# VH-VL binders against q0atu2, part 323

Target 1, 119 residues: q0atu2
Amino acid sequence: MLDKKARIRTSREYRNVFEKGKRLSGRFLIIYYVENALDNNRFGFITNKKIGMAVIRNRIKRQLRAIVREYQGQVKNKHDIVLVARAGIGKSSFEGMEKDYIAIMKKAGLFARNANKID
Below, E stands for the ipSAE of ESMFold2; O stands for the ipSAE of OpenDDE; V2 stands for 0.75 times the mean of E and O plus 0.25 times the DockQ between their complexes.

## First folded at step 16 (VH-VL)

Design ti18 (framework fv_dusigitumab; at its last look DockQ between E and O 0.89; V2 from the best seeds 0.81)
Fold by ESMFold2, look of step 16:
Structure ti18 (fold): chain C 119 residues (1-119), chain A 121 residues (1-121), chain B 111 residues (1-111)
Amino acid sequence: as target 1 above (119 residues)
Amino acid sequence: QVQLVQSGAEVKKPGASVKVSCKASGYTFTGYDINWVRQATGQGLEWMGWINPYSGDTGYAQKFQGRVTMTRNTSISTAYMELSSLRSEDTAVYYCARDYDYYETSYFDYWGQGTTVTVSS
Amino acid sequence: QSVLTQPPSVSAAPGQKVTISCSGSSSNIGDTYVSWYQQLPGTAPKLLIYDNNRRPSGIPDRFSGSKSGTSATLGITGLQTGDEADYYCGTWEDSPNAYYVFGGGTKLTVL
């Protein structure tokens, strides 16, 4: 329920974030984000073929989902947020992706003032 | 306004190298990847590779692996493509293009004016 | 199949409609999203269509795109002499050495 509620599911929902949202780029990641009309956040994860073969792209998505789950309690509500894997990300460590995510989310102002970590 | 301005035409002999520059303006240079594409006279477009200007990471088309090097200097918002061991078949116009990620794909939304490289003996 | 096939040329009179096909495979068009680029004589390519059927700002709606299976189509209505150009489809190919592939190009002549 909570997992499903926190997911961007359809192509139309994804494209809305790309069309209407703000774009902010880091070393390995790009985020697109827009305020939504819900009481919660939703997250989406995107790779394309320039990242590598499907096994690599799936690994990247799993790692990004794990990072988002770790920090989701720190994110200000009412946002749709899409994480896009950037070229070269396949050469990054999990820790490198995590560091990049934290930096870009702080730069976007998407972390809540009192949030430190999640359970 | 996004702009990519490339270095001027080059004439080279077989076996030499050429380095083409691509200076970006009107956007955050490190925020978008740069791709290189070439076009021989009367021929189609041929993709050569990409560079992530933030990380410096690159990916090259297999045809050029071992002969091409893509670099950048972030302090002057400039990408470079160097092609070595030139042959007459490398005579072409070389373009840089900005790569825009959109949904599950990407595409080249802005292009440089092109740099003509002629390889002849 | 790792190449995108386009007709070498198409032509029609001003005011008419043409379509330009781009035939690929399951490793590219069938599993990706297609862009179209216009190259006017003596100029760099320009993005015309992205995400199969979307137009960037400044591209009039007489240019349209579609995708079905492993093929994509660019449509141009209300042809003008200024539309004479080479047109290329492009997309990423899913192979062990994934790369961006362009179609061979189609020369449009407005008679």
Scores: ipSAE 0.801, ipTM 0.913, lowest interface PAE 1.0, mean pLDDT 90
Fold by OpenDDE, look of step 16:
Structure ti18 (fold): chain C 119 residues (1-119), chain A 121 residues (1-121), chain B 111 residues (1-111)
Amino acid sequence: as target 1 above (119 residues)
Amino acid sequence: QVQLVQSGAEVKKPGASVKVSCKASGYTFTGYDINWVRQATGQGLEWMGWINPYSGDTGYAQKFQGRVTMTRNTSISTAYMELSSLRSEDTAVYYCARDYDYYETSYFDYWGQGTTVTVSS
Amino acid sequence: QSVLTQPPSVSAAPGQKVTISCSGSSSNIGDTYVSWYQQLPGTAPKLLIYDNNRRPSGIPDRFSGSKSGTSATLGITGLQTGDEADYYCGTWEDSPNAYYVFGGGTKLTVL
């Protein structure tokens, strides 16, 4: 589980990222990312109703948190990053989600140069 | 400038199929879902379904399942909606609309100009 | 017929204020955010309000949105003749197969 300080928690914090951040989309994910004034990264997760029932949304959210946690130490610091699940993600495998996450984060230039277990 | 340009008006017989196109420009086509919405003359808006242009994944309204097919050609940034087994009540203006995912919801921020489909014997 | 309920019509004189209601349930409006669309005669719908109360660029502050419980409201102040149009609320329904729902639409007549 992500530490509390590594989480975007408030609606205002989420909307700040949406309004000021950059947007990149992948097969199953959209990320919004913006620099923050902290010494750590914060992550947010959005699974809206388009994804399906609450059970599905919660499952997807758990999986995305697991992926983010796995690669957390390899992400450039001082960023707020929100992951938005795209419609259809519910049919994707965990590996497919992970692959998409890595691809998008690379495209965004958010991985550190010394990142391991990315390729 | 974001634009969605749809194909021209169609006239079909009952039982036939119609395929409407929606060409997107001014943004990354695969980055946003496309929704289809229709409107019968003098009636309200009716949602038909969505497509993820990146994956090709779709979700259809139950009313149209088995009769509607949404596809895309990414090389030309074009989405398609095909409706088969047409009947008179399918006579309507059909719209494509870009889906913008924002916070805990999504909304349709850009719309095509609409395509009139007339089904008559 | 529509999952979301709107009054079929509203009317007011130029310069006046009008409100359009949109009533739903806990599975739609009650659990998510509402958007509003303006459709001028003979044209495609246009996004007017998103996230219950936010305006896209180009939409004047005469237009406002709010949500309370399972109902949403569109407000228009300083009514102009150009505001004569159909207005639709919309949101996503919480169901096994998620689907978008529109209100029945409200025809606004400027007297």
Scores: ipSAE 0.762, ipTM 0.924, lowest interface PAE 0.9, mean pLDDT 94
ESMFold2 (binder alone), look of step 16: mean pLDDT 92; pTM 0.948

Design ti19 (framework fv_dusigitumab; at its last look DockQ between E and O 0.93; V2 from the best seeds 0.82)
Fold by OpenDDE, look of step 16:
Structure ti19 (fold): chain C 119 residues (1-119), chain A 121 residues (1-121), chain B 111 residues (1-111)
Amino acid sequence: as target 1 above (119 residues)
Amino acid sequence: QVQLVQSGAEVKKPGASVKVSCKASGYTFTGYDINWVRQATGQGLEWMGWINPYSGDTGYAQKFQGRVTMTRNTSISTAYMELSSLRSEDTAVYYCARDYDYYETSYFDYWGQGTTVTVSS
Amino acid sequence: QSVLTQPPSVSAAPGQKVTISCSGSSSNIGDTYVSWYQQLPGTAPKLLIYDNNRRPSGIPDRFSGSKSGTSATLGITGLQTGDEADYYCGTWEDSPNAFYVFGGGTKLTVL
C-alpha cells in the first residue's frame, strides 16, 4: 500500500496533473506526469467506466497500485504521476500491465539511472 | 493538426458488407482509442464501439455484436470499421472519433468528416 | 429510445439565453462526467463541453455546462444565428460491457 503522502487524493490535484503535465501512452496505460514542489512523488490512478463495471475497475486499480509500489523507489523524485487505465486492460495479465508500466515510464525518462528491477 | 479523414461514400446491397476507413494524422495514432458513431438521416447519434489502436482490443455495442468488426493498421495510422449482413436500417453516416481520456471520463475531441453508407436493393 | 433524454427542440431570438437539459440515471450521468457536442447542419459533430463544465480551446464562454444529480444542462448566452444546430449530450454507462450513450439530440432554432 502506498503511503498517504505518495497519493494524489483530490480532484483538484488530479486535474492539475492533467492540465499541466506531459502525456504518454502505452498499450494499457496512459501516464500524465509533472514536476511537483514536494520532496516526494505522488501517484494517482484512474479507472474510468470504459474499462467496465466497478468490480473490474477496482481490481485494475489494485493491480496498478501494486505495480507502482514495487517500482516507486526507482522513480525520479518530485513528480506527480497519474496512471490512466486504457480500454481493454481488464483482459490483460498482471505481468502485461507491469511490462507496459515499465516501458512507458522508461519512455518518459522517469526511472533513475540506478534502477535495477526494470532491466 | 489532428485530423481524421474517412473513406468515400458507399452503396451496398442488403446482405453485403461495408468497410469504412479512418486515417489519422497529426498525433500518435496508437496513443488514443478510436470510436465509431453512426447517424441515420434525420436521426440522432448512435455509438457503435471502440478500438485501442495499440493493442487492437475492441468493445462493441451489444446491438452490433457479431456483425461489426473494428480493426487498425498502425503502419498507416488507419482504423477500419466493417459492418456485415447489411440491411436498409444500416443506411447512415458513419463517423470515426478520437477518444480522449481525461480524469474519470473520456470524450470525443476530434471527428472524421463522416462516410455515407447507403443500403438499398 | 435514447438512454439520455433531451428536449427535441428549443428556440430563441438572437441575444437571448437558452438552456438544453439532459436527463439520465444513476448509472450514467449520476456517476460520471458529461460531454456536449454541437452539430451544425450537414457537418460532423464537434466537441463543445467536456467534464460537465469545461470548454475546449476555441469554444466561447457563451457556452456553459453544469451537472446536478442525474441531469446535465447546456447553457448558451448571447445567442447567435451561427448557434443554430443540433446539440447532443453524451456519457459512459456503467454496465458489464461499458458503452457510450448519447442523448436524443436537441435542435436549436434561432428565430
Scores: ipSAE 0.752, ipTM 0.923, lowest interface PAE 0.9, mean pLDDT 94
Fold by ESMFold2, look of step 16:
Order: sequence, then C-alpha cells, then structure tokens
Structure ti19 (fold): chain C 119 residues (1-119), chain A 121 residues (1-121), chain B 111 residues (1-111)
Amino acid sequence: as target 1 above (119 residues)
Amino acid sequence: QVQLVQSGAEVKKPGASVKVSCKASGYTFTGYDINWVRQATGQGLEWMGWINPYSGDTGYAQKFQGRVTMTRNTSISTAYMELSSLRSEDTAVYYCARDYDYYETSYFDYWGQGTTVTVSS
Amino acid sequence: QSVLTQPPSVSAAPGQKVTISCSGSSSNIGDTYVSWYQQLPGTAPKLLIYDNNRRPSGIPDRFSGSKSGTSATLGITGLQTGDEADYYCGTWEDSPNAFYVFGGGTKLTVL
C-alpha cells in the first residue's frame, strides 16, 4: 500500500489539485498534478458515480492504487497527483489501465530522467 | 474559446433515423467526454448518454438502448448521435455537452447550440 | 416524472430574492454533488453552479447553491429581468447503470 504520507487525504486537498493543477487525459484515465512543497509525492484516486456502482468503483480504485504502487519509484518527487477514472474504464483490462498510466505519466514529464532506467 | 457547434435542423418521417453532429473546438477533443441531452418543446432536459471520444466507449440511458448510437471521428473533433426508428415523440431539440470531471462528480460545462429534429408524417 | 423534484415555477419582482429547491433521494443528491443549469428563452442550457455551491468563472455571486441531506437549493438575489429563465438541477444517480438525472425544471418569472 502507499505510505500514509504519500496519500492525498482531505477533500480540500483533492479539490486544490483539480483547481490549481495541470490536466492530462488518456484513454481510461485523467491525471491532475501540481508541484507541492513537500519532499515527496502524494497520490489521490477518484471514481465518480458515472463509472458504475460502488463495488465497481472500488475495484477500479484498487487497481489504480496497485499500478501507482508498482511505478512510484520512477515518479519525480514534489508532486500531488490525482488519478481520475474516465467513463468506460470498467470495460478496460488491468493491462490497458497500466499502459494508459505509463503513457500519461511520460507525456506529463513526471518520470525521472536519470533515475528511471526503464525509459 | 471552447465551442460545440451542431449540425442544422432535420425533418424526418416516422421510422427513419437521424444523425446529429457536434464539432468541438478550442480544446483537446479526446480529453473530455461528450453527453447528449434532448428537450421536447415545453419540456425538461432528458439525458440520453455519453461517449468517451478517446476510447469510443459509450453508455446509454435505458430508454434509448437499442435505438441510439453515439460515435465520433477524432480526426475532425466531431461527436455524433444517431437515433433510429423515429417516432413523433422524438421531436425535440438535441444538445451535445462537454463533461468535466471534478472531484467525485462531473458536470456539463459547455453546450452546443442545439439541433431541432422534427418527426412528422 | 423526474427523480429530482423542483417547483414548476417561481416568480418575484426585480431586486428581490428567490430560492429554487431540488428534492432527491439518498441514491442521488444524498451521496453526490449537485449542479445547476440556467436556460434562457430559446437558448442552450448554461452551467451556473457546480459541486453543490461553486460558481464557474463569469457567474456573479448573487447566484448561490447549497445542499442539505437529499435536497439542494439555488438562491438568486438582486433579481434582474435577464434572470427570467428555466433552471435545472442535475446530478449522477447511484444505480447499477449510472444515469445523469435532471430535475423537472423551474420557470423563473421576473415581474
């Protein structure tokens, strides 16, 4: 699981990222991201009612957490990053979400240049 | 800046189909979902469904399931809504609207001008 | 009938205040966030309020929104003749197939 300090915790913190951050969309995901004043990254996860019932939304959120956890060591520090599920994501595979996340994070320039040997 | 411009008015006979277009400009078309909403004369707004223009995935209101098809052409930033087996009750103004995700919800922040579809014998 | 109930009409004089209610249930307003749309005569709807009480850029602060329990309220102060329009609340319905639902609409007449 993501460390407690690497989580966006409050609704106000979430809303701040939506209001002040940059937005980049992929096939299944949207990221909102903004530089923070910490020495670490914080991640948030959003699924709204249009995605489906709560059971489906919770499954998607868990899958996204797993993806972020796997690649978190490659992310440039000092960012608050919120992942938002897009309509239709429930029809996607885990692999599809993962590929979309990697592509979006690369386009956003959020993977570290010299620290990411898999680039 | 953001604009959604819809195709012109249509007059159709019962049993025909209609395809309304919605051309987006001023933003990245694939980055926001498009919803379709209709309004019969003197009536309220009725949600029909959404399309994710990146993936092409759709979701339709049950009332229209089997009669509506939403598509897009990303190369010309255009969404489409096609309604088949038209009845006089389908006479309405049809709107496209951009869906903006915000926190745990979403809302329609920009709307097309509307397309009047008249179904008469 | 809409699952979101609004009064069909309200009226008040220029300069007065009016409120428009939107009554729903636990499957929509009770655990979601409400938007309000203004539709001037002969025009497309326009976003007026989002996230229960936030205004998009360009909407004056005499328009306000609130939510309590399964009900939402749009407030308009300093009424102007240009506010004469239909007003709709809207939100996502918590159901097996997610649906966006609009209230039935409220016609505001400024006399």
Scores: ipSAE 0.807, ipTM 0.914, lowest interface PAE 0.9, mean pLDDT 91
ESMFold2 (binder alone), look of step 16: mean pLDDT 92; pTM 0.946

Design ti2 (framework fv_dusigitumab; at its last look DockQ between E and O 0.79; V2 from the best seeds 0.75)
Fold by OpenDDE, look of step 16:
Structure ti2 (fold): chain C 119 residues (1-119), chain A 121 residues (1-121), chain B 111 residues (1-111)
Amino acid sequence: as target 1 above (119 residues)
Amino acid sequence: QVQLVQSGAEVKKPGASVKVSCKASGYTFTGYDINWVRQATGQGLEWMGWINPYAGDTGYAQKFQGRVTMTRNTSISTAYMELSSLRSEDTAVYYCARDYDYYETSYFDYWGQGTTVTVSS
Amino acid sequence: QSVLTQPPSVSAAPGQKVTISCSGSSSNIGDTYVSWYQQLPGTAPKLLIYDNNRRPSGIPDRFSGSKSGTSATLGITGLQTGDEADYYCGTWEDSPNAWYVFGGGTKLTVL
């Protein structure tokens, strides 16, 4: 589980990232990211109604949190990053989601140069 | 400038198929889902389904399951909607619309100009 | 027939205020955000309101949206002749196969 300080929690915080952040799309994920004034990264997760029932949305959210946690130490610091799950992600494997996450984060230039789990 | 430009009007016989195209420009085509919505003359909007242009994943309204096929050609930023086994009730204006995922929902922020499909004997 | 219920028509004189209601259930409006679309005669729909009450760029502030419970409302103040159009509410339905649902549409006539 992500630490409390590493999570975007309020609607206002989410909307700030959506409004001021950069947007990049992958196969299953869209990320919004913006620099913050903190000494740590914060992550947010969005699984909207388009994905399906609450059970599915919650499963996807758990999987995305697991992925983010795995690579958390390799992400450039001082960013707010929101992951939005795209429709169809529910049919993807965990490995497929992970691959997409890595790809989109690389494209965004959000991994540290010394990252060793993303090659 | 974001634009969705659809193919021209179609006239089909009952039992035939129709394939409508929607060419996108002014943004990254694969970055946004495309929805299809139709509207019979004098009637309301009816949602048909969505496609993820990146991977080709689709979701169709139950009403059209087995009869509608949504595809895309990423090289030309074009989405397609094919409807088979046409009947008179399928006579309508068909729209493509870009799906913008925002916070906990999504909405259709840009629309094609519409394609009139007429099914008649 | 539509999952979301709108009045078939509303009318008012220029300069007046009108409201258009959109009634749903806990599986749609009650649990998500509502969008509104304006369709001028002979044209494609246009996004008017998103996230219950937000306006896209170019939409004047005389257009407003709100949601309470399982119902949404579109408000138009300072009615103009150019506002004569059909208005549709829409949202996603909570379903195993998620689908988008529209209201039946409301014809606004400017007297």
Scores: ipSAE 0.701, ipTM 0.916, lowest interface PAE 1.0, mean pLDDT 94
Fold by ESMFold2, look of step 16:
Structure ti2 (fold): chain C 119 residues (1-119), chain A 121 residues (1-121), chain B 111 residues (1-111)
Amino acid sequence: as target 1 above (119 residues)
Amino acid sequence: QVQLVQSGAEVKKPGASVKVSCKASGYTFTGYDINWVRQATGQGLEWMGWINPYAGDTGYAQKFQGRVTMTRNTSISTAYMELSSLRSEDTAVYYCARDYDYYETSYFDYWGQGTTVTVSS
Amino acid sequence: QSVLTQPPSVSAAPGQKVTISCSGSSSNIGDTYVSWYQQLPGTAPKLLIYDNNRRPSGIPDRFSGSKSGTSATLGITGLQTGDEADYYCGTWEDSPNAWYVFGGGTKLTVL
C-alpha cells in the first residue's frame, strides 16, 4: 500500500513533473520523473480517456499501484515519478504491465544497486 | 525538430482503397501515439483514430470501424492509415498528428502537411 | 453537427479583441481539458492553446484560453491580418462514436 507521503497529491505537483521532468516511454507506459527535495519518492498515476471507459481506467490504476508497491523498495530515493498509461494498455495483462514497468525503470536508471534481483 | 511528412495526393475510384503514409523525424517514433484526422473541402476537422506505434494497438472512431486500418513500420518511423470501400464523401485532406501527454489530458502538438484524397468516377 | 458548438464566424478590425466560444457538456469539457487549434488558409492545423489556458512556445500572449463549467473560450487581442484563420476547440471524450472531438470551427475574418 503506498503511504500518503509517497503520493503526488496536487495538480500543481503533477504539472511540475511534466514541466521539469524527463520523459521515457515503453510499450504500455510512459514515465515522467524529476528529482524532488524530499528524502523519499512520490508516485502519481494518470489514465487519459483515450485508455477506455472509467471502469477500465480504474482497473489500470489499481494494477499500476500494485506494481509500484511491489517494487517501491528498489527505487532510488528523492524522485517524483508519474506513470502515464498509454493507449492500448487496457488489452495488456498484469504481467505485461509489470514487465514494461521493470524495463522502463531500468532504462531510466531509477532502480537501486539491487536492480538485477528484481522479480 | 519534430516533423511529420505525408505521402502525396491520391485520386481513387469508388470502391477502392487508399493508404496514406506519415514519416516521423526529430523524435523517438515509438514514444508517442499518432492520430489521424480528416477534413472535407470547406468543412471541419474529423477525428478518425489513433495508433500506439510501440505496441501496434489502435482505436478507431465508430464511423470508420470496419473500413479503416492504422499500421506502422517502426524501422522507418512511418505510420499508415488505410481507408477501404471509398465513396465520394471520403474526398478530404487526411492529416497525421502527434499526440503529446500532459497531466490528465493530451493534445496534437505536431501535424503532417496533409494528403489530399479525391474519390471520383 | 458537432458535439462541441462554436459560432460559425466572427469578425473584427485590426487591433480589436474577439472571443470564440466552445460549448460542450459534462462528458467532455466539463470533465476534461481543452485545446485550441489554428488553421491558416490552405495549411495544416497548428496547436494554439493546451490544458485550457497554456500556450506552446512561439504563441504570443495575446492568445488566451479559459474554461468555465462546460464551456471554453479562446480570446485574441490586438488582432492582426495574419490571425485570419479557422479556429477549432478539441478535447477527449468517453464515447463509442469518437474519443476525440473537435468543435465545428470558427472562421475569423479580420476587417
Scores: ipSAE 0.779, ipTM 0.911, lowest interface PAE 1.1, mean pLDDT 91
ESMFold2 (binder alone), look of step 16: mean pLDDT 91; pTM 0.942

Design ti20 (framework fv_dusigitumab; at its last look DockQ between E and O 0.93; V2 from the best seeds 0.83)
Fold by ESMFold2, look of step 16:
Structure ti20 (fold): chain C 119 residues (1-119), chain A 121 residues (1-121), chain B 111 residues (1-111)
Amino acid sequence: as target 1 above (119 residues)
Amino acid sequence: QVQLVQSGAEVKKPGASVKVSCKASGYTFSGYDINWVRQATGQGLEWMGWINPYSGDTGYAQKFQGRVTMTRNTSISTAYMELSSLRSEDTAVYYCARDYDYYETSYFDYWGQGTTVTVSS
Amino acid sequence: QSVLTQPPSVSAAPGQKVTISCSGSSSNIGDTYVSWYQQLPGTAPKLLIYDNNRRPSGIPDRFSGSKSGTSATLGITGLQTGDEADYYCGTWEDSPNAWYVFGGGTKLTVL
């Protein structure tokens, strides 16, 4: 589970990342990210009604949280990072979302040199 | 500099098909969904559907299910909307619009100029 | 497939203020964030307000938005003749197939 300190908590904090952050898109995901003034990272997760019903949106959020948790120790510090589900993500597999996340985070320069999952 | 430029006006007979193009420039085409919206003369806006240009996935309004097909060609940054089995009530201006994700919603931040499609016998 | 209800028209004199309502339901405005679009005569729609009350760059602060319950309101102060246009609210509908819905539109006449 993500630690309390590693969560973006308020709507203002979320909106700040959208307004001030950089945006990169992949196949199923968009990330918005901005440097923060903390000594740690914070993660947020957004699904839109265009994704589908609430059951589907909640499943996707759970899967994205699990993916982020697996790699969070390899993310460069001092960033607020919001993952946004793209339209069509409900048809993807967990492995497809994971692959997309890794590719986007590498492109953003947010992963350390050894960003692969550790046993 | 974001720009969406649509193909020219079309005149069609009932039962035919029309394919409208929407060429994007000034941004990374695959990074934003494209929505299609139409407007009959003197009427309001009517949403038709979306396409994710990266994956090719689509979602269509129920009213158009079975008659509409949305596609794209990423190498030329162009989205397409094809409507088949045209009827006189399909006479409208057809717009493409860029979908911008913001917080827990999205909105249409840039629109094409519109394409007039006239269906008449 | 849900429709947002707007008054068909509204009018006011230059310099005055006007409000335009958008009435929806719990499946749309009640659980979502509203955008407003301006359509000047003969042109494509243009984003005016997003996220209920935020203005994109280039939209003057005399345009404002608010939301309460299942209703949203667009406010325009200091009316100018150039504000004559059709105004549409829009939002995503909570449904099995994602649907974007627009209000029926409101024609603003500046007398």
Scores: ipSAE 0.799, ipTM 0.914, lowest interface PAE 1.0, mean pLDDT 91
Fold by OpenDDE, look of step 16:
Structure ti20 (fold): chain C 119 residues (1-119), chain A 121 residues (1-121), chain B 111 residues (1-111)
Amino acid sequence: as target 1 above (119 residues)
Amino acid sequence: QVQLVQSGAEVKKPGASVKVSCKASGYTFSGYDINWVRQATGQGLEWMGWINPYSGDTGYAQKFQGRVTMTRNTSISTAYMELSSLRSEDTAVYYCARDYDYYETSYFDYWGQGTTVTVSS
Amino acid sequence: QSVLTQPPSVSAAPGQKVTISCSGSSSNIGDTYVSWYQQLPGTAPKLLIYDNNRRPSGIPDRFSGSKSGTSATLGITGLQTGDEADYYCGTWEDSPNAWYVFGGGTKLTVL
C-alpha cells in the first residue's frame, strides 16, 4: 500500500493535476503529471464507470496501486501523477498493465536515469 | 485544431450493411477513445458504443450487440462504424465523437459533422 | 424512453433566465458527473457543460450547470436568440458494461 503521504486524496488536488498537468496516453492508461512543491511524489488513481462495475473498478485500482508501488522508488521526485484507466483495461493481464505503465512513464521521462528495474 | 470529419451520406436497402468513417486530425488519434452516437430524424441522441483506437478494444450498447462493428486504422487516424442487417429504424444521422477522460468521468468534447444514413426499400 | 428525463420544451423571451432539468437515478446522475450538449438546428451537438458545472473554453458564463442528488440542472441567463437549440444531458450508467446515457432532449424556444 502507498503511504498516505504519497497519495492524492482530494478532488481539488485531482482537478489541479488535470488542469495544469501534462497528458500522455498509453494502451490502457492515461497519465496526467505535474511538478509539485513537495519533497515527495503523490499518486492518484481514477477508474471511472466506463471501466465497468464497482467490483471491476476496484480490482483495477488495486492492481494499478501495486504496479505504482513496485516502481515508486525509480520515479523522479516532486511530481503529482494521476493514472486514469482506459476502457478495456479490465480484460488486460497484470503484466500487460505493468508493461503499459512502464512504457508511458518512460515516454513522459518520469523515471530516474539510474532506474535499474525498468524493462 | 481538433477535427473529426465523417464520410458522406449513404442510402441502403433493408438487410444491407453500411460503414461510416471518421477521420481525426489535430491530436494524437490513439490517445482518445471514439464514441458513436446516432440521431433519428426529429429524435434524441442515442449512444451506440466506444472504441479505443490504441488497442482496438470496443464496447457496444446492448441494443446493437451482434450488429455493430467498430474498427480503426491508426495509420490514417480513421475510425469506422459498420452496422449490418439494416432496417428502416436505422435511418438516422450518425456521429462520431472524441471521448475526453476527466477526473472520474468522461465527456464528448469534439464531434464529427454527422453522416446521414437512409434505409429504404 | 430515455434513461434521463428532460422536459420536452422550454421557452422564454430574450434577456430572461431559463432552467432545464435532467432527472436520473442513483445508478447514473446520483453517482457520477453530468455533461450538457447544445445542438443548434441542423448541426452536430456541441459540448456545453462538463463535470456538472464546468464550462469549456468559449462557452460564456451565462451558461451554468449544477447537480443535486439524482438530478442535474442547466441554467441560461440573459437569453439570446442564438440560444434557440436542443439541449441534452448525458452521463455514464453504472452497468456491467460501459453505458453512456442521454436525456431525451429539451427544445429551447426564444420568444
Scores: ipSAE 0.796, ipTM 0.931, lowest interface PAE 0.8, mean pLDDT 94
ESMFold2 (binder alone), look of step 16: mean pLDDT 91; pTM 0.941

